# Designs tried in a protein design chat: VHH binders against Flagellar brake protein YcgR (ycgR). Part 58

Target 1, 263 residues: Flagellar brake protein YcgR (ycgR), of Thauera aminoaromatica (c4kar8)
Amino acid sequence: MAELSTPSPASPAPLDGGRGDELEKFTLRGARQILQLLQDLITHRGLITAHTGGGHSFMTAVLKVDEERGRVVLDPSPDPQANRRALAAPRLTCVTQLDGIRIQFPLVGLGEGQDKGRPALFAPLPAEMLRLQRREFYRLQVPLAHELSCLLKAEDLARKPVEVSARVIDIGAGGVAVVVPTGAAEFVIGGTLPACRLALPDGEPIELDLEVRNLNRQTQRNGTEQLRVGLRFAALPRAADTRIQRYIFKTERALNAKARGGL

## First folded at step 1 (VHH)

Design zb4 (framework vhh_7zox_3)
Fold by ESMFold2-Fast, scan of step 1:
Structure zb4 (fold): chain B 263 residues (1-263), chain A 119 residues (1-119)
Amino acid sequence: as target 1 above (263 residues)
Amino acid sequence: DVQLVESGGGLVQPGGSLRLSCVASGFTFSDYWMGWVRQAPGKGLEWVSDIYSGGETGYADSVKGRFAISRDNAKNTLYLQMNRLKPEDTAVYYCATPYYSELGHFDYAGQGTQVTVSS
């Protein structure tokens, strides 16, 4: 039977350059730091997912760092076609982890050859490496069908208590982004909203304290003004963190299955 | 250091069965989501199955009803029971921990185990 082409399979995605300013403080550019991090990946046998573009990737590892020639030596794929795609790619985006820390770096100018009589891939040392310790920067875009909401306990313009039901548009381990009608409440960056209630589909609302981190004013197609509010979890009990993580993982899994032509 | 060691792959006939194992170390295994991801020759990574710390499971449509994921928290071991194997199941299978990845769904820490389904 002939197999129909399916959508690209789900894989770990590289972080988008659209968050470059936020990621700059986690970017290593010192030659000594880069060399040490690459050596740590060798020592810990870190498995690397190398993205070659066009939905293609392969698994590799750093075999050694050749400081004299300014290059890294990578384990080639057992699939010759993956190696040919890698060599043809203008850039590899390499993604791995070390002790729960996410590491991402580009490799440009990939070549092939031999190391100690075995096939190997070579690339110049990366000029930068992202070393990200903070999972709270990841944001799941909440499906509209989930109707996720957060009841905010805030103040109006007269400093009187007001409750605002806000739609959750994205969620991460560190916080949520919500949308509220303009003028529904007063928000101040750095201000704390106590005893807010986050409603997830599979249980009672989670009571938590939120800190206002950012504000963005948006105009919808229908001309309605809304305010996007970025909120940080000020203190999150382990049980609440587990429920949020479970929701995020379950939803990502469902979205990945749908993207692959599932649901 | 997070370390995952896969085993149980091999050559099987279509319709056969294999059980993959993944022994985890360097983290509190019982607290983490675990999964299996595969890469067929010339293709990208495909999510196969996952299991969260509380036991809820998920499966790709291509393997649903044929594969069963399980975990033994006392042994820090993840399993994938693969039944009614098809030639299209031929791939390197990787054990993965999705420690809420800001870079995506899965972190790949193992070297993988080769599964070949052929007559």
Scores: ipSAE 0.000, ipTM 0.235, lowest interface PAE 11.4, mean pLDDT 77

Design zb5 (framework vhh_7zox_3)
Fold by ESMFold2-Fast, scan of step 1:
Formats: sequence, C-alpha cells, structure tokens
Structure zb5 (fold): chain B 263 residues (1-263), chain A 119 residues (1-119)
Amino acid sequence: as target 1 above (263 residues)
Amino acid sequence: DVQLVESGGGLVQPGGSLRLSCVASGFTFSDYWMGWVRQAPGKGLEWVSDIYSGGETGYADSVKGRFAISRDNAKNTLYLQMNRLKPEDTAVYYCARDTSYFVGPYDYAGQGTQVTVSS
C-alpha cells in the first residue's frame, strides 16, 4: 500500500478547470505577458510547486527563459525519483504565488539535460498562464467558535439610525458576509453603511465604511428567517487590510492543520 | 535583491537536536510572515512552521511540541529549534517569505539546508 499523501498547506492543489469561464479573464495568453511573468518568477526566486499527477509534486524554480529556443529551464528536484516522475508525466501543473497573486500554468514535453554544466529540466514555453489575485475571490468561512462580529450602523424603515451587531459568516480581502434577524434594519443594494466596527481578535475593533452588495433571505430549520448581507470594504486603510489578512491566514492554517489531524 | 540564506542543517541521531538559521536581506524583514517548509525524499512540500513579526506562531501537527520557531528582527534572522528529532524529519528545509494570507508556495525562498536524522 502506498503511504497516504496528505497535501501540505504549502502545496495547494491546482484550481479546478471547470471554472474556466470565471478564470478566462485572468488567463494570460500573450507571448510578451507570459515571458514577463516568467522573468518575474526568476527575478524574485519564486518557488513553484510542480504537480506531476498521482498526488505527487516537487518544488522547483524557473532558472531562465530561452526565448530563441522557446523554452523554460527549471531547477530539478533534489529527489531523483521526483525528477523521474516528472519526466514520465504527460504534463506538469505548476503553481506559485508572488505578492498574494496565484500563478498557475501547464508544462508539457518535459526533458532533461544540462544548463551551464548543471542538471536542468526543460519544457516548451506555456501557451497560457493563470494570474489570479486570490484575495479577490477567496472567502474564509468564519468558525462559529470565533464569534466574529460586525457592529453595523444602519437605518430602520423610518430612516432612524440603528445599530445592529451582526455575526460574520465569511470574510475576504474585499468584504464580509453577515447575518441579521429579518427586520432588524433596512438594507438597500448599493447603500453605504458608515463607521461600522469589525471586531477581530487581538486588538481594537476596526472602523470601516461598508457598501451593501447583496441580500439573501434564509429560512432556519425552525422556520425563522435571517437576512444574509454581503458587504464590501470601502477604502480599507493599510493597517486594517493587514489585520484582516493576518486573521484569514492564521485561521486558514489552523483549519488546515486541524483537518489533517483527523486523517 | 531579496535573499534568504539557510544554515544549521546536518546529520543527527534520533532524539537529537538541531537549530536552523535563515539570514534575510533585500526587504523590510519585520513587515513579513516568515516560515519554514520542508521536502522529504520522494514527497511533496510540507509546511512546518511560521511566525509573524509580532511573535504569533503556527506549527504543523507533526512537529508541534518538538519544534520552536523564533525571529530576531534586529538581525533579520529566522530560527527553527528542532528537538527530539525523528527519522521522519529528514528533509531539505527551506526558509520562506510569505506576503499572502493564503497558504501555498511562498513568494521567496532560500536554497535550503539538508537535515538527515539517522543512526
């Protein structure tokens, strides 16, 4: 029996191709854009997780781009078996990130040889590269145990100010989703809620202006209704953005570690 | 411009200890999460530990209670104290910088340092 291969939090799985229509606008197909992105990976010594299939992967880096021969040169794995698997694979799926931007691209036709007397792997230039700002799409489902809340400054039907403490259901770089009892306040799509207070662990509440993006009525199992409100962050200060990122990162790592402990 | 240089790896017997160091240059070290990731022979990348400049830490379950991550922001240096080492800890250990709240490949890493735990 093969040893159970558990994905590391530092080795994410490739994005699902079934989301092709959603991802097309983030896919680079221009030769100059592809060359520039590969050069950025070289300049910043970007680590690449190369997936060879069958749950196998290894860490590599782009050593150089050979524009004249139309190929990339990759650093081989220190593990000879990983290199053998890579050479036998019909394709590599390469995943990396720079400054929070997810980059994913296929390599086909992998070969081996030498670059300046050192072992190297070679592949034709990819025809496409996904460049996805993960922050734009990702929403962390907030653990119930965290009791994360946002104090909303809203209005009732008579335009009187009301404060509603709402439970945060999910959070991302661009906003939060909260739940409130139906009728607690009036929300209109496109409306701004000024000076709301987001309570994160480890510090003072963050004061934020929030824009209402969507509204969904939900029926609980006991027949009561709740309103789910999607709220976009308006003009996030750098310090607030940093605290939100750190909370998401810390929570995601803890959840990933907990999930794997159950295996 | 950005450089991360690891040291402190080597051969050690089971139950022994090693301390890894990573010297960073080319960026404001105190502004970033820093971490250690490892790759064992024949296996993929595994996250080991990370630390924020304010001292908050995370650990993989496989090393929790045995490893301790720390940093010295004045010296731009990251450390990993590894205690009660097991043969399963044998891997190349990489120092890495993370600018993202997502877990995945880090945006910069060092060249790695080999740790071998064997009798």
Scores: ipSAE 0.000, ipTM 0.243, lowest interface PAE 11.2, mean pLDDT 78
Fold by OpenDDE, second read of step 2:
Structure zb5 (fold): chain B 263 residues (1-263), chain A 119 residues (1-119)
Amino acid sequence: as target 1 above (263 residues)
Amino acid sequence: DVQLVESGGGLVQPGGSLRLSCVASGFTFSDYWMGWVRQAPGKGLEWVSDIYSGGETGYADSVKGRFAISRDNAKNTLYLQMNRLKPEDTAVYYCARDTSYFVGPYDYAGQGTQVTVSS
C-alpha cells in the first residue's frame, strides 16, 4: 500500500507579480513619506475609492492616522453591505487623487470600530503607496530659487569638446530641459552627451548620459537669445532615479502647499 | 459610456510580429493618454507602453526597441506594433485610458486580446 504522498500545496506564488521595475520609482515605502501622504489626504479631504474585489467599491476617506497604533482610520460606507464586503475582503485597494496625481495603496487587515463615538473602519498603515505621476513625461517646473544646473559635455562647431553649465528649467523622471547660451555648443537631436552632471540640492551631482531630444531657440524679454535643450536620461542608475523622484516629490509638495496658502 | 475594444491578438512564433488595435468610444480620445498593459499567466498587470496626445511615447524596458505604439485620433484608435516577439511576451493585452493604474483592469480598460508566443 504505497502511501501516496499528498503533494505539498504549492506555496502561493508571491503576489509580487512583476510589478514592473518601472512602478518602483513611483512607490513610496518610507514610513515618513506614507504618513505624510496620508496626512495630506486628510487635510485635503480626499475622497477615496476603496475596491473590495469582485467589481465592488465604495467611497471613503481617511479620517485619521493613528501613528501610535500604526493604523489608519477610514470613513465607513453608508451602505452596510459595502462595509461587510470591505471587512470580508483580504485586501482593500484604495484609489484617490491628490493635486491631479493618482494615488493607490493597499490596506490589509480591515476592522470595524468606533472613533470618537462614530463608526469607523480601521486598518494597519499601508506598507507602500503608489504615487502615479505621468511617469517619465511629467515635468516639474524647477523653482528659480533651487538653481538646478546640469554640466553638459558637448562639442562646439569645430567638434572640440566643451563643457557647458546649463540651467535646469524643468525636470522629470525621464529627463530635463535646460537653457544654454546660444552658440555655447553644438547640439544634434538624437545625439548623446556622455558623462554629464546633474546638480540637485540634496547632494553630490549625478553623473548621467543624456540624449538630445529637442532644441528650441528662445528670445528673452531683454532680447537675449537662449537655446532650450530637451534632454532624455539615456542611462540613469537606480539610485539617481530615486534621488530625482524624491526631489520632484518634495518640490511638488512644497509648491502645492504654497499654492493652497499653507506656506 | 467609455468603451475600449482590443483586437489583433493571436498565436505567433518567436521572432514573429503582431499588431494590436484598440478602438475607443464614449470620450474625447485625443484628450487622453492611451496605453497598453498586459497580464501574463500567474503574473500581475504590467505596463507596456503609452502615448500622449502630443505624440510622446513611453515603453517598458522589456519591450523597448521591439514594440511601437501609435495612435490615430481621427479614428479613435490606438495601435501597438509588436516585433521580435518572445515567449515572455505571452499575455492578455489590454488597452487602457490614462494607463495610470496599478491594480486593474480598471473601468477604462478593454476586454483584452490574447497574445501567445510559442514555437
Scores: ipSAE 0.015, ipTM 0.305, lowest interface PAE 7.4, mean pLDDT 84

Design zb6 (framework vhh_7zox_3)
Fold by ESMFold2-Fast, scan of step 1:
Structure zb6 (fold): chain B 263 residues (1-263), chain A 120 residues (1-120)
Amino acid sequence: as target 1 above (263 residues)
Amino acid sequence: DVQLVESGGGLVQPGGSLRLSCVASGFTFSDYWMGWVRQAPGKGLEWVSDIYSGGETGYADSVKGRFAISRDNAKNTLYLQMNRLKPEDTAVYYCAKYGSLTEYSPFQHAGQGTQVTVSS
């Protein structure tokens, strides 16, 4: 149960170091990859929470990567006590997000000085950076009027291929939840459904592979039973992620406008 | 320019309540996750709560059941209703703008903060 102690993508708290084996696949160790990621943080002005140990942290940002000297330049805290703690710390653990992706990296050998006449903190470039995406928790409840559906390529109890048109009840950046009649198909947690087709109101259906994440039986008010299936996007086609996220934002904005008098 | 202006902090007795507000400008407020983070005296920064435009919310275990986050997209305003305040809630509270789901935009901006002090 590797996911149980991982903070949400929005949490600035550091991830548990005891999970290193599970996080290795998300760890960048190449010098060029590290430099590019740090430059991306500069370009997007990423706000960083720097943990100095003992429950202490401060907010900073990468101001500059000095490739010639092999160091990163950070914005100091306006709190002198926070800067003193940072300089005394054996390591800083830096946590930030980039486009919904959690980024975490250590800095060792922090010093202070000036960059272009302004106070700055600096440290050698990190030897590793963690890049972990956790967008699967956000869900838009799909309006019934949109009649959103996903054609699932599944198997029946006899392992024969079956196609099931499932109603999409919620959708997020990481997946969908759908409803199917009891007995329509066999679903196995961790199983992959290839070449499914997600129909959004605008445009052609999106072809994608879905992984079964969870299964819940629901009894409706009229006494009928249906199966709720949680499905993760295993891989998204070019531009599909943008179309899905655009649908989510447009729908939320429309629902908010309607709730407050429509226009 | 992105601007976040917090207000509503102050001195309260344990068990009391405060409502924090954050007025946002310089971006399409309804397109972003918004949240609250806090820093207690001599302590680290702690994530408190976040909310997306669709109403999905998250809370730190330390405040769950006592604090309620909300937003008014028409007014570009984020709120934090703080109930049953404890001395350990004493901190500077910062309004934070998170990245957009459709844009390459990290957690980037916090305001200047508003001080909350819970003591007798």
Scores: ipSAE 0.000, ipTM 0.149, lowest interface PAE 14.7, mean pLDDT 76
Fold by OpenDDE, second read of step 2:
Structure zb6 (fold): chain B 263 residues (1-263), chain A 120 residues (1-120)
Amino acid sequence: as target 1 above (263 residues)
Amino acid sequence: DVQLVESGGGLVQPGGSLRLSCVASGFTFSDYWMGWVRQAPGKGLEWVSDIYSGGETGYADSVKGRFAISRDNAKNTLYLQMNRLKPEDTAVYYCAKYGSLTEYSPFQHAGQGTQVTVSS
């Protein structure tokens, strides 16, 4: 009777140590930094998703930071059951966004009480806050002097193919916003514009597919109507991504230097 | 006063599609990030997706690759295209405004929501 040695469960592959180190760069542990970030959340009154575990969450906001008592005040859920779950949870995972940056922080030791006669939730200040600046969500305002343009392959109202040269007003790793003359083409939200050409200052135009994600009609001061189109990069080649990132980085540095009084 | 009016919900079979709309008023729509949240039966309100002023989008892991958020600022309208719907997507869907909330509760200006039911 050969004892079939049950293969020892493969040790979970070490969490790729590289991701941990990257997260550390975005983790705030300084008391002053944490307080400032919480204050910023209060100022902006951002919605926070608080996860209580087990697939449950509720929406809240930071109402106050009590530095003297070392605690944060949260808006309770209108759902009493959600509040009960929150109070019973060993840990809340709070997720929000501020200025395009994802913020995540844990709260432990949640309690209920009153703040100025209103129901509130209380927790000790978080020991750490994760501020994930996703480069993909950052949008650089393109200086007018750079004259970035995007040749859009679109359709008119008759579904005839048209090419529209559009000025790029902002750019990020995930897409561009452009302005086009009103009536130049028909744009459909969710539609794909294939084989467009993005012109950067550093070389030949980049050919790429664009997805329409946002439309905004704007009236200029001179009374001329323009259409702002938010476009997502669809299937961006790696080489193109690198060029775009390089442009953004270079431009940001230049703008920051100018702002600091650098010539 | 901030107003958000959701529509487009309904009953669909698993694998089906729906498109939700939210019409916003009472604020400069183009200046704010907008999003969708949902509340499933017996669950809390959870984040689904958001869209920034520049068109950047975020998605919950549960809906990533199936849902697409978009906006038409000229119409003050937010959209959520939902494809390959699953029973677990059954919920009331609410439009959410980010940024400065004047009320004590961040949910006071949430619309009535729209019911999405995915069932065979």
Scores: ipSAE 0.005, ipTM 0.217, lowest interface PAE 11.0, mean pLDDT 82

Design zb7 (framework vhh_7zox_3)
Fold by ESMFold2-Fast, scan of step 1:
Structure zb7 (fold): chain B 263 residues (1-263), chain A 120 residues (1-120)
Amino acid sequence: as target 1 above (263 residues)
Amino acid sequence: DVQLVESGGGLVQPGGSLRLSCVASGFTFSDYWMGWVRQAPGKGLEWVSDIYSGGETGYADSVKGRFAISRDNAKNTLYLQMNRLKPEDTAVYYCAAGEYTIYSPGLDSAGQGTQVTVSS
């Protein structure tokens, strides 16, 4: 039997439309801008990861943009099953990068045919393309099984030092969100928490300074309140930045594999 | 600008070996994911292998156990050692790069490619 190809495990999951209002300012809707961006991907030989849902994806590239017919032509996967998933999917989510900027766009109405005598996939031009310029925006929802924690060095209401072990609920290149019991410490927006310790599963805890960006009270099942604290990394060392990004990438790839039928 | 120059391709018999090299310039090599992607005649792109700057590797099922990826950060060079080559490995092999950041989609830039032909 034919051997099946595997999509690049390095590719992160697509950004969800459920964050639509937060991503709106990064979204291109002008037809000319969309055409120029797609042409730039061709010129720079950009590799694209096309997500078909359920954690499945394949590598592709834009072969050409047919402006007159209003469609884009893509390289099909060498894996027939990947092509069948793509054609059956209600939507492809395409993810790539140009000059350090994340580019993401949907394709709907995918068909197959030939371009210059070789197999090709065809789709109408996307009406929208996301061009994300701010790395701080991206957030991974941390799996509960990872038991990711951050030891916060804060102050109580009397300005006395306290240490609070907080559960990390999301993490990005720019910071973390944590939950703490109400009253465990005093948090002031714009305040700095020095020498906190972020525990990642890949080694020793990372020592870092955190700035309080936002506070939100949440009600627990038992009726008690907890506090969600948004924290920005202040002056993050390169080695720490690398470890955090590696954790995020590895976790996303594992979650994508699980969605593909991993247990 | 990311610049990637592949070499080491050629004609080889089934069961033979080849070593591909890729010299990178225009970016901080150690900050990038590196990998190999191939395209067989008349077919689409297939991911072959990738490597982090720290040495963690991934391989497509079709090449696992036969191919070995490695990198030399001091020389800005990526390698692919290809062993036990099959006719099905005939393809243009592209060196690929992607930023070592969560905003990267993985491997998103490719070189011009080097032809590998496995034939008797």
Scores: ipSAE 0.161, ipTM 0.627, lowest interface PAE 5.9, mean pLDDT 82
Fold by OpenDDE, second read of step 2:
Structure zb7 (fold): chain B 263 residues (1-263), chain A 120 residues (1-120)
Amino acid sequence: as target 1 above (263 residues)
Amino acid sequence: DVQLVESGGGLVQPGGSLRLSCVASGFTFSDYWMGWVRQAPGKGLEWVSDIYSGGETGYADSVKGRFAISRDNAKNTLYLQMNRLKPEDTAVYYCAAGEYTIYSPGLDSAGQGTQVTVSS
């Protein structure tokens, strides 16, 4: 019975050196900004993962922002144990995503109560909210109507070259996520797919090298399995980068205009 | 129980390449921050690289442009492709998992490590 001596949590070397300064650029501390962002989460019905520590989390949502009392109202977990953990935790770490931007914020001083006769969790407004707007990591969800595709030059299980037309589901400055039929090709994490072709609506396909960065098998509601492949642009020519950025910008503007009621 | 099992270490010559793997079990892999840390002989623990659940990656300056972190959520596996290895890369490499924090991903779990030796 080797007592796995839990290595004393060596004080994580201050991972804070270079990252701390970078995080400050993405940290909102303005009361108005925080309120607006919380309101946006409400409007978009953004699901939030609330981490209570110890590897435990539960799903919640911001139900209301009470500006008068300076508090946020959260949806409690259907699991009473999760709520107990939340209330016992000195801090909740809330993680969500809005418009492809990762949002993190702490909540401290969690309490339970009722909002309009319904059980609710209450916390003071967060003092800060982190919006990870790293341009390189921002991913625009591609509208289905745009039908973006990427021709992947890959290999099958027999290492025979195959071309797979993949639908692009999201795009950013750093890469694309695509969906491919299961078994269409063999993908290796860290592998390079040379001379692929990304089709954008604004002109001829862009030839580019892609690096496989992530693989995720998804089962659709219809029972069909699809493979989501996260791809990084390995060497993107400047002209191609400009085109991709233009597409993203144009699409975002259009989506925002539509959201604002601009037919 | 959370388990992290590293593999892929070994002896390599300077300029060579290695690919480390870490198989995770006992938690929802896709929801966790994952990272690589290393400990060289006589040195403290050094952060090498990390990847968030959203796919965001980070690299220490010492490995930037040479190392590439990736994950396969379907296989609950974390990878570190190490290219152009240098003698100063010699260390025990540990796979790490943690919950998201605003300021620092908490190192909640680490594996037993895999030895990487870069020597002529």
Scores: ipSAE 0.005, ipTM 0.229, lowest interface PAE 10.5, mean pLDDT 83

Design zb8 (from zb1 with K97R G98H Y100E S101Y E102G T103S P104S D106P; framework vhh_7zox_3)
Fold by ESMFold2-Fast, scan of step 1:
Structure zb8 (fold): chain B 263 residues (1-263), chain A 118 residues (1-118)
Amino acid sequence: as target 1 above (263 residues)
Amino acid sequence: DVQLVESGGGLVQPGGSLRLSCVASGFTFSDYWMGWVRQAPGKGLEWVSDIYSGGETGYADSVKGRFAISRDNAKNTLYLQMNRLKPEDTAVYYCARHLEYGSSFPYAGQGTQVTVSS
């Protein structure tokens, strides 16, 4: 008597359209980035759930990338009905994870054939892939309505102490980006700004030491120059980290809810 | 490695109640936002509820006043109490650990089926 082992369904579901606006910042569209990510899935033997629509899906894997022909080669399902459904679908939505990071991508124009004498499915390379980034690289775009600010303790061009209230435009676990008028203070890459104050909603300002990471001068349409300053948290107490994490998650949740419920 | 094991799903009539549980292992449970997401047949993932490690909660408008999320950090367990269930609540429910600062819920659970029908 042969005994068949049927694994329990493990089916990471596709993210819905209500999150689409927030997902754009995690979307890869560069051909080299897409090729590298697909190759990473091959190297790590990533198991992929391919959704064919109508609540149907099957397990697959990327067997290889044919860069010359611009195609991915996928492992077909052992279920012939799943393969027929996939070939008839206008689009597959493929979902997997790599090192705890969610990866999602579409495949259009699926075909069937042989690869090195074995059955295989073929599709053109995806035009885009969603890859959620690591904690250090994640940045929440701060809503204008929040009027988030950081009081910077810096020096002017004469090396005298100056305090500059800067608007926070993005925030993450590792730092903030702020905007100041050009000439408001002197900033040097690698320099430390001690005892700055980050104002979050619902609480006292957080006192932080910030390191200047990058500078970008931009001219607005009205001719006014603004300086974008990228700032790294030099030392972040756990209580401050917790408050920043809470702000980010609450804001993302509120933005996602508004996108789904209308304006 | 992260493991999430859901239980408590099943068949229930409209107006009924179910309590879902999720036992977590392989990470420090108390350090993470935890939540529930669901997928109805033929639909995408819908965020249902989340809970911050300090206990602050959020709910989708479709479930507000009917569902209650809670956690027991000492037992590494997440709960979802579902009351006044509707046919529209029929879905696979996934226990999810937030990717630390991402907007999505990467999950390691297998999901648990909830079917609301007469």
Scores: ipSAE 0.000, ipTM 0.318, lowest interface PAE 11.7, mean pLDDT 77

Design zb9 (framework vhh_7zox_3)
Fold by ESMFold2-Fast, scan of step 1:
Structure zb9 (fold): chain B 263 residues (1-263), chain A 119 residues (1-119)
Amino acid sequence: as target 1 above (263 residues)
Amino acid sequence: DVQLVESGGGLVQPGGSLRLSCVASGFTFSDYWMGWVRQAPGKGLEWVSDIYSGGETGYADSVKGRFAISRDNAKNTLYLQMNRLKPEDTAVYYCAKSPYTFEGQYDLAGQGTQVTVSS
């Protein structure tokens, strides 16, 4: 199943469908495993972000599993418009966590009704659930309004030092993804970019060593080619790690509040 | 074995105050963001407030200026001071935790505490 990922800045993004081959080893398809994981989410009342497409999402939770009827029961949104979007969507992409383990699963065929006299949403049991324990997969899509940048210290085609101000498009505990115009610098997978400077809103820029992990060429809507560079943080001091994770969490909170009708 | 035990709910008149408490066990409390999530009768879950171990806080717009979240890391206890309560604040309030290394997804392990605001 292809993951359609058009997340609004106000919600955590689902994992990219282009990584599906890598994610197969983390995908649960056994009925017993799926039922156990759903029951664990019920026991802990894990909060779920349900993505309905077009950048829309809402907060929900699994209330119960009806094994005889092969379906899950979910809390509806307090926002009637979110519920209408969910019911009209061909599928929901549900994202949650349990003890730092990222869990993602699709729901298809959503309906509404009552459970024990209370409004509820219903869907068939998912055929698969993604379960990731690796913190480097936890990524926040950086709001464009934050104008977050990283000054990269790289080399040009002539092997001469060059500084490139790159826009940060996502950030996680293990690294960042940045966008660089094609030809601005030369990048080699496994190469190290020393003493780069990550600008965060809460203080002085953080000086970091970054390792190039992946390179993806992208064409923007204006027709310009850009290079997306995935960068891993080399060993971080505790203070730098704390600041990065604080930014991630606070930004997600603010975006979630905005999506729920906040400022 | 993770446990979160909420208390302090009750019946209060509009404009009144309540103080909620949550006692945590089974994990290193100071390593986690802690928060409050509520569910009003017949409605879904709503995030109310959260607090980092270092004391930095967040609030939903509906409660800003009226509620104050705090924590005591030495006692593994989370608090919510609720002032100028409105009928719209009627809900079951749940204590929630999230690791500070993740994108802010919360889990709930407690039974919640009922807050009813009416005259």
Scores: ipSAE 0.014, ipTM 0.446, lowest interface PAE 7.4, mean pLDDT 79

